VH-VL binders against q8ixk2r445to577. Designs and how they scored, part 49

Target 1, 133 residues: q8ixk2r445to577
Amino acid sequence: FFGMLQNKGLTDYCFDYNPPDENQIVGHQVILYLCHGMGQNQFFEYTSQKEIRYNTHQPEGCIAVEAGMDTLIMHLCEETAPENQKFILQEDGSLFHEQSKKCVQAARKESSDSFVPLLRDCTNSDHQKWFFK

## First folded at step 15 (VH-VL)

Design t45
Fold by OpenDDE, look of step 15:
Order: C-alpha cells, then structure tokens, then sequence
Structure t45 (fold): chain C 133 residues (1-133), chain A 121 residues (1-121), chain B 111 residues (1-111)
C-alpha cells in the first residue's frame, strides 16, 4: 500500500512529514495535516516488513517509536526492520504498533489547532482507523 | 439543489440478489462519502456501509461483509448497493445518503427517497 | 458496535409543550471537544432528515426551537415548544465508530 495515509475519524487529515532539511530527514515528528497530495510530504508506503516508509527521499525514512514515547518519529530505514518500526495495518483499519502493543490514533495537540498521530490503547474509534488513498 | 434519486421498488425471492441504484446530482459526486442505510417495516435504521466515490474506499458493517457490495460509477454519478442471498429479514426500505462535511466530522445531510425491497416466497 | 439507547420510546405531548428526548451511548462518542452524535427527524413515508449534527449544531433550515446538548455518553434533543409538524419519530446516530449505529427512536405523538 502506498499514497496518502488518511484517518477515518479525523475528516480529511493525512500523515504528513516535512523535515526542515531534505538532506537530513530523521529525528522529526510525523504530524497530521489536511490531505492535499501535493509534493512529497504526504506520500508513504506500507511495506512487507511492516514499515511505514517515507521513500520520496534518499536515504529512505521509516516511522519509529522511541522508547517511552507515544509520538511517531522518522528514523532511517534499516535492512532489517527494527522492532520499534513495525506496524500492522489491520483489516479493520487499525494501525497497530507491535512493540508497544498500542494503536496509532489521530490526536489533537494540547492548546493547539494542530493534530498528530499518537500511540494510544487500542479502541474501536475511527480516529484509530487509517487507509491509503 | 443536492438530490439523490434511487431506483424503484424490488420484489425478490429468497436466495436472489438485488441491486439498488442511487443517482446523485447538485454536488461534486467524488468529494463526499455515500452511505447505505436500511429500515425494516416499522423498525429502526441500520447502517450497511459507505463508499468514497473518488477511489471506491469502502467500509461495511461486518454483518453484511459476505453479502453486500457497494460500488460507484463516477461517469454517471451513481452509487450502487447489491445484496445477495436475500432472506425475508432483508425486507426493508433501503436509503442512500450523502455525508456532508462539518469541520472535523461528517453527517448524513441528504437522503434518497428510499427503495423498498421485498423478499418473499 | 456502539449501542444507542433512546428514551422514552414514546412521548405523548400537546402542541406548545416542551419535549426532552434522551440518547445514551454504550461508550463515549466524544473526541476532545467534538461529540459525534447526530439527531434525525423522520415522518411516515419519508426518509430521515438531519436535525442536529455533532451534538449541538442545527442543520440548515432547522428551526431554533430544536436544540441538542450533551457529551460523552449522554445526549439530549430538546424541542422548546412543540409545533404540529414536530410530531414524528426522532433517531440519534453516532459517527464515532464504524459500524455507524442508530438509536431505536423516540416517537413524539400528540396527546
């Protein structure tokens, strides 16, 4: 699967990544932004290694969850996907992070009109359901 | 100006299939989710599923996953709901309904006139 | 699925009276300050009509006598003063989680 990764519950919002330096793509947080399909910042790929790849740049980035964190951070992809980069996009649309045993949920930043994907306990909320478009 | 016009009433035998159509007009067909909801006589409303016409992304109630197919024809701005292996319990008025956009949510703001599907031996 | 329970099943009132309809969800249908609960009005032989969206917002053309309130699991539709055309069945519906679900309905009938 590839393209825009859109949330079911949060109307018209997609995964979005726009690093300040295109030559240094790692270390920043993945956010949610209105789906527009322009440029490279909303194009992602779900791979057979259970990675969510940001592959419009070289070297390729893979979404990871750092220890003790609930945010999605861009890391470099590795030959063998590390445990903290493995996600399961399930049939019901839920995006499950294997290592943390939590689901990716569309969330609102505190005291902000911005949105981010965060790890939360898995529920049946449409805000935890995602699809590629 | 938004209008959803559904196909006429159907009478089917158990085990048969029915395909109901819903022609949309007055808005950009490919920009809004289209839902299907049914209502048995004298009963409540039951959501069947929805489809986004732009790419045919579809979500169904698991109850119907093996019997329902929702499709669209973008060239005619028409949505379809096909229900197979019909049984008497499927007798109902079937509605198509558009989900309008409201900030961070959707709501079913326009409805078709309904299509009565009667399943009887 | 999220189960919506409406009460009462039937509400018998006279024109001019206040109507209060309840809808209770088996789990919260709120996400931050947004409640994904909607109200519909249905008259015999007609499709449902959107009345209130997102708990408290009147749909286009809906008279001011209709109001919605609530969050989490408990929601209320209020008709401040019933008009003859308001006697109908009212349904709540949640869009927080697929499958979308409807309440069983409240019939507002003339006393």
Amino acid sequence: as target 1 above (133 residues)
Amino acid sequence: QVQLVQSGAEVKKPGASVKVSCKASGYTFTSYWMNWVRQAPGQGLEWIGEIHPSDSETWLDQKFKDRVTITVDKSTSTAYMELSSLRSEDTAVYYCTREGKYYLSYAMDYWGQGTLVTVSS
Amino acid sequence: EIVLTQSPATLSLSPGERATLSCRASQSVSWYDISYMHWFQQKPGQPPKLLIHDASNRATGVPSRFSGSGSGTDFTLTISSLEPEDFAVYFCQQSYSTPYTFGGGTKVEIK
Scores: ipSAE 0.916, ipTM 0.957, lowest interface PAE 0.5, mean pLDDT 96
Fold by OpenDDE, fold request of step 18:
Structure t45 (fold): chain C 133 residues (1-133), chain A 121 residues (1-121), chain B 111 residues (1-111)
Amino acid sequence: as target 1 above (133 residues)
Amino acid sequence: QVQLVQSGAEVKKPGASVKVSCKASGYTFTSYWMNWVRQAPGQGLEWIGEIHPSDSETWLDQKFKDRVTITVDKSTSTAYMELSSLRSEDTAVYYCTREGKYYLSYAMDYWGQGTLVTVSS
Amino acid sequence: EIVLTQSPATLSLSPGERATLSCRASQSVSWYDISYMHWFQQKPGQPPKLLIHDASNRATGVPSRFSGSGSGTDFTLTISSLEPEDFAVYFCQQSYSTPYTFGGGTKVEIK
């Protein structure tokens, strides 16, 4: 699967990554932004290694969850996907992080009109459901 | 003005299939989710599923996953709901309904006139 | 699935009276300050008509006598003063979680 990764519950919001430096794409948080289908910052790929790849750049980035964190951070992809980069996009649309045993949920930043994907306990909320568009 | 015009009433035998159409007009067909909801006589409303016409992304109630197919024809701005292996319990008025867009949500703001599907031996 | 329970099943009132309809969800249908609960009015032989979206927002063209409130699991539709045309069946519906579900409806009938 590839393209925009859109949230079911949060209307018309997609995974978005726009690093400040195109030559240094790692270390920043993936956010949610209105799906616009332009540029490269909303193009992701779900791979057979269960990675969510930011593959419009070289070297390729892979979304990871750092220890003790609930945010999605861009790391470099590895030949063998590390455990903290493995996600399961399930049939019901839920995006499950294997290592943390939590689901990716569209969330609102504190006192902000911005949105981010965060790891949360898995529920049946459509805010935890995602699809590629 | 937004309009959803559905196909006419159907009478089917158990085990048969029915395909209901819903022609949309008055808005950008490919920009809004289209839902299918049914209502058995004298009963409440039951959501069947939805489809986004732009790419045919589809979500179904698991109850119907093996019997329902929702499709669209973008060229005619028409949505379809096909229900197979019909049972008497499938007798209902079937509605198509558009989900209007709001700030961070959507709601079924326009409805077709409904299509009565009668399943009887 | 999220089960919506409406009460009462039937509400018998006279024109001019206040109608209060309840919808209870088996789980919260709220996400931060947004509640994914909607209300519909349905008259015989007609499709449902959207009245309230997101718990408290009147749909376009809906008279001010209709109002919605609530969050979490408990929601209320209020008709401040019933008009003759308001006697109908009212449904709540949640869009918090697929499959979307409807309440069983409340019939507002003339006393």
Scores: ipSAE 0.932, ipTM 0.962, lowest interface PAE 0.4, mean pLDDT 96
Fold by ESMFold2, last read:
Structure t45 (fold): chain C 133 residues (1-133), chain A 121 residues (1-121), chain B 111 residues (1-111)
Amino acid sequence: as target 1 above (133 residues)
Amino acid sequence: QVQLVQSGAEVKKPGASVKVSCKASGYTFTSYWMNWVRQAPGQGLEWIGEIHPSDSETWLDQKFKDRVTITVDKSTSTAYMELSSLRSEDTAVYYCTREGKYYLSYAMDYWGQGTLVTVSS
Amino acid sequence: EIVLTQSPATLSLSPGERATLSCRASQSVSWYDISYMHWFQQKPGQPPKLLIHDASNRATGVPSRFSGSGSGTDFTLTISSLEPEDFAVYFCQQSYSTPYTFGGGTKVEIK
């Protein structure tokens, strides 16, 4: 799949990546932002290796979860996808991180109107359901 | 000003199919989820599924997955629901309803007038 | 699938009285401070009409005598002083998880 990765539960929120430095795309957190489709920040590819790639930029980034963490962080893609970069997009819309055995959920950053995808115990909530558009 | 106008009542035999239309006006059709909900006579409401007209993204109740097709025609701002292999239990009023956008949520804020589908031999 | 249980099934009251309608979900329908529970009014031969969205927010044009409250699994619709036009069936509906589901309804009828 290629496009914007939208959350089912929130009103028009998509995966967004906007690193502070265009020359240092690794190590920053993926966020959720209002879907707009303008520029390069909201376009991702879901690959046959079960990666979520930010590939509108070189070198390509792949979403990863670091050991013991629940945040989605940009890493460099590798020829063979590491386990911490593999996400299973299931038929029910859930986005399962196999290594941690958790699901990606839309979450509120503290009490703000800022939102991020985080790993949480899997539930049936629409906040854990995702689709490409 | 939002208006959803549905096609007229239908009488069908078991095993046939029915296609109900829902013409939308008064809002940007491609920006809002369109839902289908039915109500058997004297009974409660049952959600069938929804479609987003911008990309035809579709979510269905599993009970209907093999018999229901929900589609849109963006050029006419019209949604369709087709239910096949009809049974007498499918006799109901079928509603289209739009989900409005609210703070971090959606809610079914406008409804069509309903389309009675009667399935009898 | 989230089951919504409404009580009572029938509420027999006179105009001017307070109506209290209950809806209980089989699991929480809340995400942070947002509760994905909605209330509808339906009169014979008419489609449902949205009254309350997200547990406590009145829809456009809904009179202030209607109020909603609750979070998690337990929700209440209150009509502070019944008017003749309020005798109808009321449904709760959750949008927390597909498939979306409705309660069985509470009929508010004239005593």
Scores: ipSAE 0.833, ipTM 0.930, lowest interface PAE 0.7, mean pLDDT 94
Fold by ESMFold2, fold request of step 16:
Structure t45 (fold): chain C 133 residues (1-133), chain A 121 residues (1-121), chain B 111 residues (1-111)
Amino acid sequence: as target 1 above (133 residues)
Amino acid sequence: QVQLVQSGAEVKKPGASVKVSCKASGYTFTSYWMNWVRQAPGQGLEWIGEIHPSDSETWLDQKFKDRVTITVDKSTSTAYMELSSLRSEDTAVYYCTREGKYYLSYAMDYWGQGTLVTVSS
Amino acid sequence: EIVLTQSPATLSLSPGERATLSCRASQSVSWYDISYMHWFQQKPGQPPKLLIHDASNRATGVPSRFSGSGSGTDFTLTISSLEPEDFAVYFCQQSYSTPYTFGGGTKVEIK
């Protein structure tokens, strides 16, 4: 799938990636922001290797979760997807991270009215349901 | 002035299909989820599913998945719900209802007048 | 799916009395400080009307005698002083998890 990755539970929030400049794509956290479709920050590709790619740049970025962490961070894509970059978008809308056995949930970032995707134990909440638009 | 106007009452035999329409006006049709909810006579409310008109993204209660098709026509700002393989238990008033946008939430803030579908042998 | 249990099934009261309606969810319907529980009023032959969204927020044009409270699994709709137009059926509804579900209703009727 290709497009904006939207959360079912929050009113019009999508995955968003806003690196400081186009040459510094790696190492920053994915956020949730109001869906607007303007610019390059809200477009992702879900690949046959179960990657979520930020592919407006070369080399392309792939969303990863580092071992023991719960935050979604941009890494460089590799020819064969590493285990920490594999997500399954299930028919029920859940976004399952294979290595950790956890689901991506919309979460409130402490100290501000800002939102981020985080790994959490899987539930039936609409905050763990996602779709491409 | 938000308004949802539904098609008229229908009488059907078991095994037939019905298609109910819901014409929206007074707001940007493509920006809001449209839901279908039914109510059997003297009974409570049952959610059937929803569609986002911008992209036709659809979420259904699994009990209806094999028999319900929800669609939209953006050019006429009209939503449709088609229920096939009708049974007598499908006799109900069918409502369309829009989900308004609130702080980090949606809520069903405007409802159509309802369409009575009667299934009888 | 999330089951919503409303009580009482029927509430027989006189105009001017306080009505207290309960809705219990089979699991929490709260995410942080947001509770995805809504209340509707329905009169015979009419569609439901939104009264309260997100547990405690009155919808536009709803009189201040209506109030909602609760979080997690337990929610309450209160009508502080019943008016003749308030005798109706009231439903709770959750939007925490699809499929969305409604409670069985509480009929508020004249004693």
Scores: ipSAE 0.817, ipTM 0.926, lowest interface PAE 0.7, mean pLDDT 93
Fold by ESMFold2, fold request of step 16:
Structure t45 (fold): chain C 133 residues (1-133), chain A 121 residues (1-121), chain B 111 residues (1-111)
Amino acid sequence: as target 1 above (133 residues)
Amino acid sequence: QVQLVQSGAEVKKPGASVKVSCKASGYTFTSYWMNWVRQAPGQGLEWIGEIHPSDSETWLDQKFKDRVTITVDKSTSTAYMELSSLRSEDTAVYYCTREGKYYLSYAMDYWGQGTLVTVSS
Amino acid sequence: EIVLTQSPATLSLSPGERATLSCRASQSVSWYDISYMHWFQQKPGQPPKLLIHDASNRATGVPSRFSGSGSGTDFTLTISSLEPEDFAVYFCQQSYSTPYTFGGGTKVEIK
C-alpha cells in the first residue's frame, strides 16, 4: 500500500518526514502536518513485512520505536524487518506496534499547534485511526 | 451556498433494495466527508456511515456493514446510499449530511431535506 | 459504541425562561482541549440544524442566547431566554469515535 497516511480524528493531518539534510534521513522524528501531497515528505509505503517505509529517495527509511520510548523515529530499513519496525494497520483503522503492544495516536506537542504520532495504550478514539489515501 | 438535494420518497416491499441519492452544490464536493443518518418515525437519529468523495474512503456502522453500500459519482457531485434486504424496521427518513472542517475537528453543518423510505407490503 | 444520555427527556417552559439541557457520554469525548460533542435543533418535518460544534462554539447564524459548555463526559446546552422559535427537540452528537452516535433528545415544549 502506498500513499499519504492520514489521521481520522484531526482535520487533514498526515504523517510527514522532513529530515534537515536529505542525505541524513535517519534519527529524526516523524511528525504530523497538513496533508498536501506535494514533494516527497508525506508519501510512505506499508510493506508485507509490516514496515512503514519512507522510500521516495535513497537511502530508504523505516519507522521505528526504540525500546521504552513512545516516539516514532526513522531508522534504515533492513533486509529482515526488526521487531521495533513492525506495525499492523488493523481493520478498525488502528495502527498497532507489535513489540510494545501499543497503538499510534495523534498527539499535541505541549500546548502548541504542532502534532506528532506517539505510542499510547490502545483506545477507540479516532485519533488512533489511520488510513492511506 | 451549500445545498444538498435528495431523491424523492420511496415505497418498498420487505426484501427489496433502495438507493437514495444526494446531489451536492455550492462547495468542493471532493474535499468533505459525506455522511448518511436515518431517523425512524418519532425516534432519534442513527448514523449509518460516511464516505470521502476524493478516494471513496468509507467508514460504516457495523450494524449496517452487510446491507449498506455508500458510493459517490464525482462527475455529478452526487453521493448514494443503497440499503438491501429491507425490513419494516428500516422505515425512516434518510438524510445525507456534510461534515464541515473546524479547528482539529469535523461537524455535520449542512443537511439534505431527507428522503422517506417506507417498507411495507 | 459511545452512548449519549440526554436529560431531561422533556422540558416544559414558557417563553423568556432559561433552558438547561444535559448530555452525558459513556466515556470521555475529549482530546486535549477539544471536546467532540455537538448540539442540533430539530423541528417537525425538518432536518437537524447544527447549533454548537465542539462543545462551545456557536455555528454560523445561531443566536447568542444559545451556549454550550462541558468537557470529558458531561455537557450542557443553555438557552438563556427562550423565544417562541426555540420550542423544538435538541440532540447531542459525538464525533470522537466511529460509529458516531446521537443522544435520545430533549424536547423543549411550551408549558
Scores: ipSAE 0.835, ipTM 0.929, lowest interface PAE 0.7, mean pLDDT 93

